# VH-VL binders against q8ixk2r445to577: the designs that were tried, part 15

Target 1, 133 residues: q8ixk2r445to577
Amino acid sequence: FFGMLQNKGLTDYCFDYNPPDENQIVGHQVILYLCHGMGQNQFFEYTSQKEIRYNTHQPEGCIAVEAGMDTLIMHLCEETAPENQKFILQEDGSLFHEQSKKCVQAARKESSDSFVPLLRDCTNSDHQKWFFK

## First folded at step 1 (VH-VL)

Design o51 (framework fv_cosibelimab)
Fold by ESMFold2-Fast, scan of step 1:
Structure o51 (fold): chain C 133 residues (1-133), chain A 121 residues (1-121), chain B 112 residues (1-112)
Amino acid sequence: as target 1 above (133 residues)
Amino acid sequence: EVQLVQSGAEVKKPGSSVKVSCKASGGTFSSYTISWVRQAPGQGLEWMGVIIPILGTANYAQKFQGRVTITADESTSTAYMELSSLRSEDTAVYYCARVTYSGRYHPFDYWGQGTLVTVSS
Amino acid sequence: NFMLTQPHSVSESPGKTVTISCTRSSGSIASNYVQWYQQRPGSAPTTVIYEDDQRPSGVPDRFSGSIDSSSNSASLTISGLKTEDEADYYCQSYDSSTRYWVFGGGTKLTVL
């Protein structure tokens, strides 16, 4: 699958990655923003290795969650996907992070009006359901 | 380092078409989008449309739908804007402009020098 | 589908401060970033502010941008006005629903 990764509960919000420095794609948090349909910063690929790749620029980035954290961060992709970069996109639309055993949920960022994807205990909430558009 | 260079001025008759080119240098051509913006004499900036080379897709403002076609040739790093059924009201300077990553996060960070298209009999 | 409204012209004396507004007709001004462009006669536009309040390298700190959600507007503020600041200024934002870029009508700044 590839395209814009949209949330079922926050109907108009998509995964979005746009670092302050376009030559430094590593280390910044993935956010949610209104789906604009222009690709680029909202264009992701779900791979057979269970990666979510930001592949419109070189080198390619892979979404990861560090041990003990709940935020999604951009890392460089590796030849063999490490556990912190593996997400299972399930038939019901849930996005399960294998290493933490938690699900990706659309959530309001603390102390702001912004939204971000965060790891939370898996529920049947539409805020944990995702699809490629 | 990045530069957008447009083709030269043109004079066209009503009912004809014009095709303006925008050649990009620097960076990977597929890493950005190219928008076209026009400005009639003494008037403001008007967005016409965008080409997203990596997706092979283009989007156009409603006003120009059916008359404008924006294309890109990755092998030459060149974007094109073709406007058909020209009217005197289409007399304007036409600019190409680059957006890296997305239209929301980054400005039109580099602009072409502009191409004057005059529609006159 | 929204419009961005700017005053047609503003004028102020050298050394003073001027503020140019950009009001969004529908939807929140804060839902998408606002950029500001400066255009001198005979030249292509150049960016003076991006992402609401950021300055590109080479733009003097006399230029600043802000967002006011209560008036649903963005503002460009230029302090310590100089004659070389005379230009047309355009605000711009993105409409996620139409996937269109939207420009304001432009403001002619005269420094007298």
Scores: ipSAE 0.007, ipTM 0.555, lowest interface PAE 9.4, mean pLDDT 84

Design o52 (framework fv_cosibelimab)
Fold by ESMFold2-Fast, scan of step 1:
Structure o52 (fold): chain C 133 residues (1-133), chain A 122 residues (1-122), chain B 112 residues (1-112)
Amino acid sequence: as target 1 above (133 residues)
Amino acid sequence: EVQLVQSGAEVKKPGSSVKVSCKASGGTFSSYTISWVRQAPGQGLEWMGVIIPILGTANYAQKFQGRVTITADESTSTAYMELSSLRSEDTAVYYCARENTPKYLQGTFDYWGQGTLVTVSS
Amino acid sequence: NFMLTQPHSVSESPGKTVTISCTRSSGSIASNYVQWYQQRPGSAPTTVIYEDDQRPSGVPDRFSGSIDSSSNSASLTISGLKTEDEADYYCQSYDSSTRYWVFGGGTKLTVL
């Protein structure tokens, strides 16, 4: 699948990646932002290797779990996807991170007024359900 | 560091109006929404409406539509709730609460004002 | 439009565990986050649980939240119950169709 990766519970929000500098594609946190329907920073591809790939800029970025944290960050795609870059998109729309046994949830970031995808214990919450639009 | 400070208690006659203020300090005022919630003596919490300062728009619960007006003054970081055509049933503590989102979207009420008692009696 | 229904009161002895339910009348409880607020007499409410099961800094780990889709309800569980936990507890969720916040009726917790 490919397109804008939208949250079922937080209906107006999509996965979004806006690196501060076009030449610095990796190392920054993936965020959630209002879905705009134009692709670009919100265009992602789910691959047969269970990667969530960022296709807007070169080199290709892959969403990864930051070591020791619940945070999703952008990393360079590898020829063979490492475990921290693999998310199982289940039939119910959950994104299951097998390495941690946790699910990706739309959540508030710290004391910020923004939303981010974070790893949380798996529930049947619509905030843990995702679909491509 | 973040605080919501409300205006003082009011005693009003039936048929009049009341305007309660909520001054926000700390953080960026326009980055948050402010909701108003009331609580009649011995009763539960009842949501009244919300103001989105960055857009200047407000939304109100159906029960209060036509009687409540929520406004914001970004220059003073103050939100206001005005309730008209007061009845004895409007006697309640009125709270302002900050939502941790920048727009009229779901979010957690992370800070609450201290409450303002409005008594409506003859 | 939906309602959130809580028991009017619950009571338990110090050191025990108590659970307060919050049942959604229409639509799935899992469709929107559930928050829980604690209110002591004469005070404004304070958040004890947000986003279904998250605890704010400063809230002891004795407080936990959960969702049960089979009963269409959210629950607040307080273990190791202490006298200072006596308060009214309110659940809250968002109605996406109306764009209104909905509060439960509140539950008075008494620690015997």
Scores: ipSAE 0.018, ipTM 0.666, lowest interface PAE 6.2, mean pLDDT 85

Design o53 (framework fv_cosibelimab)
Fold by ESMFold2-Fast, scan of step 1:
Structure o53 (fold): chain C 133 residues (1-133), chain A 120 residues (1-120), chain B 112 residues (1-112)
Amino acid sequence: as target 1 above (133 residues)
Amino acid sequence: EVQLVQSGAEVKKPGSSVKVSCKASGGTFSSYTISWVRQAPGQGLEWMGVIIPILGTANYAQKFQGRVTITADESTSTAYMELSSLRSEDTAVYYCARQGYDRYSYFDLWGQGTLVTVSS
Amino acid sequence: NFMLTQPHSVSESPGKTVTISCTRSSGSIASNYVQWYQQRPGSAPTTVIYEDDQRPSGVPDRFSGSIDSSSNSASLTISGLKTEDEADYYCQSYDSSTRYWVFGGGTKLTVL
């Protein structure tokens, strides 16, 4: 699977990675933003190693969860995906992070008008359902 | 209905810079990306770069990196393309074009074009 | 990086059918959607086909698009040719690895 990773509940929003410096693509939080259909900073690939790869820049980035955190951060991809970069895309559209045993949810960032994907306890909410378009 | 309206023709000397504007009339840039495409006399279309105005992200074709800058002002729904160190071979009609964020990833609306002539 | 190659010109009589090809130099033509733009003399381009084979509102059903993976090409077919179809036609696709839009060299259609 690859394309724009869109939320079922927050229907106009897609995974988005917009690094402030195009020459430094890692170390920043993945956000949600209006789906623009262009690919680019919203183009992701779900791989056979259960990675969510950012395919717009070289070198490719991989979404990871840092220890003790609930935010998704861009890291460099490794030859063999580490546990913190593995997400199970389930049949119902849930993205399950096995290491933390939590699901990716579209959520409003605290004290902000912005939306971000965060790890939350798994529910059957449409805000935890994702699909590629 | 929304239109992309570009600034008027320009005549420039070699070594100077030109800045062309593209205003979305009847709509906004919040759900769109804006690309710039040029066409030299009698030649084909050449993509120069794109900006996603709401995100502040721009990407440029390798040929133009270092001398093209694409910016946008969300409050006026206007995108700009500035090309520096102008050469005679930069003489062309410059178009802006938009793409929506729906499933249709194509240039659905084009500006009328701006002729930039570079001569000594 | 890839290139899209089109014939420089094609011609056909009114009422007949013409097909314009767009061949991708590397990677599969099916890897990214193909669009087709029409540019009449003195005018900005307009979209006649998007996402390989879709027609925008207002474009006659005489215009159709197709993909042929065996020749690694996209094609624009115009049936029932009219004199107002005289224009340059450009194919376009997206290179996701570079984030560049790529245009074909263009085809001049003459209706004689």
Scores: ipSAE 0.006, ipTM 0.527, lowest interface PAE 12.7, mean pLDDT 83

Design o6 (framework fv_cosibelimab)
Fold by ESMFold2-Fast, scan of step 1:
Structure o6 (fold): chain C 133 residues (1-133), chain A 121 residues (1-121), chain B 112 residues (1-112)
Amino acid sequence: as target 1 above (133 residues)
Amino acid sequence: EVQLVQSGAEVKKPGSSVKVSCKASGGTFSSYAISWVRQAPGQGLEWMGVIIPIFGTANYAQKFQGRVTITADESTSTAYMELSSLRSEDTAVYYCARGRYSGSYTGFDYWGQGTLVTVSS
Amino acid sequence: NFMLTQPHSVSESPGKTVTISCTRSSGSIASNYVQWYQQRPGSAPTTVIYEDNQRPSGVPDRFSGSIDSSSNSASLTISGLKTEDEADYYCQSYDSSNHYVVFGGGTKLTVL
């Protein structure tokens, strides 16, 4: 699958990654932003290794969740995907993070109107359902 | 189509509180943000705050923090704005406005008809 | 916070074209979407332009929006001006740093 990764419950929002410098691809949090249909910072690839890959820059980034965290962070992709970078896109649209046994949910960031994907206990909520546009 | 219907005009004493309602019909209530915007007589539009019912939290403009509370009742598809410690400067038409996109309040698509709140002694 | 500055008033004859500007005081006008609202006397605002240049269903194509980075401004243009267009017009954007909705001061359009 390739494209903009859109939320079913938060229907106009897509995964978005805008690194501060084109050459500093890793270490920052993945956010949600209004789907603009232009690809670029919203273009992701779901791979056969169950990675969510950000491949518009070199070196390519892969979304990961660090131990004890619930935020999705951009890491460097590895030759063999580590467990913290593996997400199972299920038939119902859930993104299941294998290492934590939790699902990716669209959530509001603190008291702002900014939105981020976060790991939460798996539910049948539309806010945990994702699809490629 | 979406429609926002607000409660009727209020006349309040200085130091009292007012609670204005905004009932939504037609669209999905829970996932859309409802903002409150006021307009003093002859003046421009001023944003007060927002609630996004699905996230259960509200955000307020700094000027109104401590005096304004915005809540929502999903079972009745109604948002409320309560303003306390009323002053004469709070005399204004209060509007509710729906965020254009689910979970966003950075732009608005539908507006309530407005509620005139008059603060007089 | 930044400010959005509009002319207080503009006037034009029926059938002609009018343009209302909205200038951002700091940061790029292109950093956040700009919306335009029309408010007739005694009425609530209604949206005439969203996301810089998009028209809601039911808004005539005489209304258009644009962004000019060189002047750091958004513009609302109304062509084929009609008496029913007489209203106050507000631009609006969002301050991502302070999580605050910003309105311009409003422009009174008189159709003479």
Scores: ipSAE 0.007, ipTM 0.556, lowest interface PAE 11.0, mean pLDDT 85

Design o7 (framework fv_cosibelimab)
Fold by ESMFold2-Fast, scan of step 1:
Structure o7 (fold): chain C 133 residues (1-133), chain A 122 residues (1-122), chain B 112 residues (1-112)
Amino acid sequence: as target 1 above (133 residues)
Amino acid sequence: EVQLVQSGAEVKKPGSSVKVSCKASGGTFSSYAISWVRQAPGQGLEWMGVIIPIFGTANYAQKFQGRVTITADESTSTAYMELSSLRSEDTAVYYCARTYYKDSSGYYMDVWGQGTLVTVSS
Amino acid sequence: NFMLTQPHSVSESPGKTVTISCTRSSGSIASNYVQWYQQRPGSAPTTVIYEDNQRPSGVPDRFSGSIDSSSNSASLTISGLKTEDEADYYCQSYDSSNHYVVFGGGTKLTVL
């Protein structure tokens, strides 16, 4: 699977990664923004290792969630995906983070009007349903 | 495709209130915000505030704080802007606009309603 | 709190290129994205540029946006000028400290 990773509940919103420094793509939070269909910052690949890869800029980044955190951040991809970078995209559209046993949900960023993907307890909410477009 | 349709023109007396509606069709209403922008005759655009229905929050420009209330009814996909204590200088065309937020951009507007003329005269 | 300053009016002949500036009074113009709106007489505004230099679907490629940090300004450039480009143009940015939208005063473009 590859393309724009779009939310079923926030239907106009897609995973978006726009690092402020094009020479340093690691360490920033993944956001949700208006799906624009132009690829680039919204183009992701779901791999057989259960990674969500961002390779618009080199080196390739992989979405991760650190222990005890709920935010999705960009890390460097590794030859063997570490547990914090593994997500199961289920048939119902749920995106399950294996290490934490939680699901990715479209939510409001704290102290901001922006939307971000966050880890939350798994529910049947459309805000936890994702698909590649 | 999203379309915003606003209520019709109003003539009001000084000291009264006006409530303008903005009905959205197409798209998912809760997935975007609605801004209100006014334009006095022959003047420029002036931002009044925004409602973000999914969060239940509204933000207002300082000039209108205390006089403007922006609300949304998700069941009817309709946003409202109520302006109280009307003065003659509130005579303007009032626009609603679909709005997206990103920290780097702030509020970005892409689809605008047709406008509602509010005339305040004695 | 900052202001965005635009020239009141600009004019140019069909087929030529016109540039409209938008200067930020305090803080860097690059601190927040700039949008540009076109408003024809009797009509609601429409977006011609967003996020400094991006065009919405349906906007001709003769419309472009740019940022110049040295003059602390954004510019809207319209090449191959056509009579239907005659309109008022507004720049818009965001004041992140006060959480509100800032519009420029608007520029009337006349195509003669």
Scores: ipSAE 0.017, ipTM 0.652, lowest interface PAE 6.2, mean pLDDT 86

Design o8 (framework fv_cosibelimab)
Fold by ESMFold2-Fast, scan of step 1:
Structure o8 (fold): chain C 133 residues (1-133), chain A 123 residues (1-123), chain B 112 residues (1-112)
Amino acid sequence: as target 1 above (133 residues)
Amino acid sequence: EVQLVQSGAEVKKPGSSVKVSCKASGGTFSSYAISWVRQAPGQGLEWMGVIIPIFGTANYAQKFQGRVTITADESTSTAYMELSSLRSEDTAVYYCAREGYSSRWPYYGMDVWGQGTLVTVSS
Amino acid sequence: NFMLTQPHSVSESPGKTVTISCTRSSGSIASNYVQWYQQRPGSAPTTVIYEDNQRPSGVPDRFSGSIDSSSNSASLTISGLKTEDEADYYCQSYDSSNHYVVFGGGTKLTVL
């Protein structure tokens, strides 16, 4: 699967990664923003290694969650995907982060005006259901 | 094609409350920020608050905190602004406005405006 | 909170260029997007510039927006002035620290 990773509950919003400098794609938080349908910063690939890859710029980035955190951060992809970069895309559209045993949910960050994907306890909420478009 | 249509003019007595509606049509409602802005006769634009309907979370300007309530009904694509304890100084045209579809970050711009609702407070 | 300060009025002859400033009292003007709205008497405002310098479809290219960090201000520039440009113009930004939308006081543009 590849394309714009859209939320079923937050219906107009897609995974978006817009680093401050296009030459440094690592270390910043993944956000949700209005789906524009043009790929670019909203183009992601779900791989056979259970990675969510950001292929728009080189080197390729892989979404990760650091220990004890709930935010999705861009890291460099590794030859063997580390556990913190593995997400199980389930049949119902849930993105299950295996290492933390939590699901990716569309949410508003308390300290910001942006929507962001966050790790939360798994529920059957449409805000935890994702699909590629 | 996205259009915001507001309820009609109202005349209210001091101390009462008013609830203005703003119905969206032709486009997506739930995920766009909807602001309420008022304009007293001969005065500038004054922001009252904003809601993002899918979250049901509203933020209000300090001046209106405690008197204004902004809500949204996703099933009818309608936002509401209720202002209580009305004073003659609340006589104004009240606008709803929605942010656009292009920003990488929330900017709370007002790209689509309702036609405005005149609320007159007098006795 | 911060304030956005605009001149109360500006005037210029048809065909000339006019610039309306919008100065932020605290924090950087560049830290949040600036929009510009045009309002004619009896009408709702319409957007002429969004996200600092972007023009909505249907707005003539005579309208442009810019940011100047050294003066901590945004500017709306209208070239080739037409009588139809007479209106009140408002700048608007967002205070992300306090979650408040901020409007400038408005500028009345008169085309002589």
Scores: ipSAE 0.006, ipTM 0.536, lowest interface PAE 11.4, mean pLDDT 84

Design o9 (framework fv_cosibelimab)
Fold by ESMFold2-Fast, scan of step 1:
Structure o9 (fold): chain C 133 residues (1-133), chain A 121 residues (1-121), chain B 112 residues (1-112)
Amino acid sequence: as target 1 above (133 residues)
Amino acid sequence: EVQLVQSGAEVKKPGSSVKVSCKASGGTFSSYAISWVRQAPGQGLEWMGVIIPIFGTANYAQKFQGRVTITADESTSTAYMELSSLRSEDTAVYYCARVPSGYDYRYFDYWGQGTLVTVSS
Amino acid sequence: NFMLTQPHSVSESPGKTVTISCTRSSGSIASNYVQWYQQRPGSAPTTVIYEDNQRPSGVPDRFSGSIDSSSNSASLTISGLKTEDEADYYCQSYDSSNHYVVFGGGTKLTVL
């Protein structure tokens, strides 16, 4: 699968990666932004290694969550995907992070109108359901 | 280099409308927002609204709701701010400014040079 | 709805340090990022601080920003004052409840 990774509950929002420093493409948080339908910073690929890959810039980035954290950050992809970069896209649309045993949820930043994907305990919420468009 | 270039000064009569343009020089709109901010002579900065040019979605300050319309033409990389029912109190320099993240909570990284709109009878 | 309050004017001698405050009337100052803009007469504003304490490329390190939750204020500090620092300075934040960008009233800095 590849395309814009859209949220079922937050219906107009997609995964988006737009790092503030153009010279350092990794290490920044993945955000949610209004889906524009044109790919670019919203184009992601779900791979056979269960990575969510960002390949519009080089070197290619892979979404990861560090132990004890709940934010999704962009890391460099590796020849063999490490466990913190593996997400199971389930048939119901949930994105299950194998290492933490938590699900990716669309969430509002506290005291802000900005939205981000965060790891949360798995529920049957539409805010935890994703699909490629 | 990214630069925002605005249209020239305007003199309008009360009750009319004005439309100010803001062109991103040479660049293509992508994943950023354009805000409009005005400044009356000797006064502070006042936010009017924002648009995401590619998507065409706009949000306005309540004070200007119903009088302001912000639009974008992706093919020319140009944003527009139209203010109707002009009053003398609308005399101000109008700025466009870029929000690099496309979120209202971030900073303005590039500003246009400003457009003076004078409303007088 | 909140307001950001700045002193109307501040003045200091060349080489000294000045601090400009920006106080939020309701809700926590730390709830949203604070930016600082410098505006010289006849010019568009330019960013000197973004996201509370970050400096854009080209802004000297004598400009710094900070947040003080106890006074519910942000501060812009300019050390080693130079005559070219004379300008109006504006703080800016975001009101999440009404989706509104909020500017402070501005502070006129005079370097004597």
Scores: ipSAE 0.006, ipTM 0.523, lowest interface PAE 12.2, mean pLDDT 83

Design r1 (framework fv_retifanlimab)
Fold by ESMFold2-Fast, scan of step 1:
Structure r1 (fold): chain C 133 residues (1-133), chain A 120 residues (1-120), chain B 111 residues (1-111)
Amino acid sequence: as target 1 above (133 residues)
Amino acid sequence: QVQLVQSGAEVKKPGASVKVSCKASGYSFTSYWMNWVRQAPGQGLEWIGVIYPGDSDTWLDQKFKDRVTITVDKSTSTAYMELSSLRSEDTAVYYCARHYYGSSPYFDYWGQGTLVTVSS
Amino acid sequence: EIVLTQSPATLSLSPGERATLSCRASQSVSYYGTSYMNWFQQKPGQPPKLLIHAASNRATGVPSRFSGSGSGTDFTLTISSLEPEDFAVYFCQQSKEVPYTFGGGTKVEIK
């Protein structure tokens, strides 16, 4: 399925990717921003390979977590999804990163001006519950 | 019926700390954000910060981050705002306000306010 | 931070007259069709009361004489015909990003 990936705890916040340079879409952190309902930079596709794809430009971007990090970074999609790009969207809304055994949580950036998705130990928090709209 | 009830007025000396409480009732306390806003006598409103009671995620205005701590007690559905190193310019009415997201964030219910007077 | 400037500081009007209050933001508080501007009414000794959210949506129980408009950086609160209970201070507030900020207020006073 596809659409805006919204947080249950931060009710109005969605996955958002808005790189400052439209000619270089990889290497930047995925953020959370107020849901606008228009797709665009908040439009993601969850695939049968357990990828979260950003499809606004070609080549397609895929969300990944690099070894030892807790931030979600945009990488180029591969023909076969590597393990660091695989997320399991559970029936309860948890978004589980299988390689790290951690869950994606809506959290504040160290600066008070934005929210970001981060890997955290899995809990029953609504900040770790996600759904497509 | 949503209600936010705050603790009573406080008089403090410069350098002291004050802790104001806000007891929530009539809704799921851990499902909504709780903001703190202050207003000096005869002046405008100033946002201090917000906490999500479900997991204690906290956002503070930069100017308050070194002196303010916001906490919650889930067992009593109570939010607290503690302000340290008090100065005369901290004299104000302090409000708690529930943050409702809906179609966009807005403060739909407010506490009655707590007057904190800082004087030497 | 986003700075909100309200004008005028004071409006002296009579009951039955139209009040038009302005709020200007230092940068846009709109994002893809939504304007994150709210309006509050405050009377002496009371907490602020929500009137308008998302620039133009009237809060539950707020009389139809109150209306909000605007987008981007320029916003207006209109009271079509002032009632005695409407003489109060009005604040605009942005909720687009933290820190949330308020305007300095416009006092609507009886002439």
Scores: ipSAE 0.007, ipTM 0.553, lowest interface PAE 12.2, mean pLDDT 85

Design r10 (framework fv_retifanlimab)
Fold by ESMFold2-Fast, scan of step 1:
Structure r10 (fold): chain C 133 residues (1-133), chain A 121 residues (1-121), chain B 111 residues (1-111)
Amino acid sequence: as target 1 above (133 residues)
Amino acid sequence: QVQLVQSGAEVKKPGASVKVSCKASGYSFTSYWMNWVRQAPGQGLEWIGVIYPGDSDTWLDQKFKDRVTITVDKSTSTAYMELSSLRSEDTAVYYCARYGGNPYYRYFDLWGQGTLVTVSS
Amino acid sequence: EIVLTQSPATLSLSPGERATLSCRASQSVSYYGTSYMNWFQQKPGQPPKLLIHAASNRATGVPSRFSGSGSGTDFTLTISSLEPEDFAVYFCQQSKEVPYTFGGGTKVEIK
């Protein structure tokens, strides 16, 4: 699957990654932003290793969740995908993070009008349903 | 010619179900979202839901989720909206409407002619 | 849900006059330079016709006398000089988030 990763409940919002420096791809949080269909910042690839890749050009970025955290951040992709970079896109649209046993949910960033994807206990909420468009 | 053609008027009793069709022609049916909107006599417009015909992904207004089913038949380029447990307050003209242009731009640029559904004892 | 309030409910004007219609949203429908506010015209027995999308962009075939403006929560539809065919009901509609919602309408009628 390749394209814009859109939320069913927050219907016009997509995964978005726009680091301030194109040469420093790692370490920044993935956000949600209105889907625009124009920039590379909203285009992701879901791989056979269950990775969500941001950039297929060197260096390659892979979404990860660090131990004890609930935010999705960009890390360098590895030759063999580590467990913290594996997300199972289920038939119902749930994006399940295997290592933590939690689901990716569209959520409001605290004290802000901004939205971000966060790990939360799995529910049947439309805010936890994602589709490539 | 780019158009949406809906089924004819229906008269139903309270408690019945109604299924309205919307046949698309002149464009790629699976490339555009199809919305359903209703308008009761003397009232404003009320959005019911939307379906993406390419994969049948649907989003409904919560007030309709227990009574409305939206489906598509790709082979005939037809969308359907079924409303169950009809009440007199469901009397309205029901419209299908396409999102226009790029799928990321959300505006209703093409509308069906409307289907009047009358619910009366 | 985002509630849209249109004012006035009725505008009584003569041909050639300027019409100014207001739509206010209960919360912002703008995000990073895009305002997800659309305007429709409806005549009796007909479906709504798109006039303006994304606050200020005229739909194909819509005369230049129609213009939209605004951002955030406050939006305006202006008809610079009313023609006889412009006497109709006008609705605003937001597409920022589901459920998509419509205003109650403004009826522009002949004085």
Scores: ipSAE 0.000, ipTM 0.530, lowest interface PAE 13.5, mean pLDDT 84

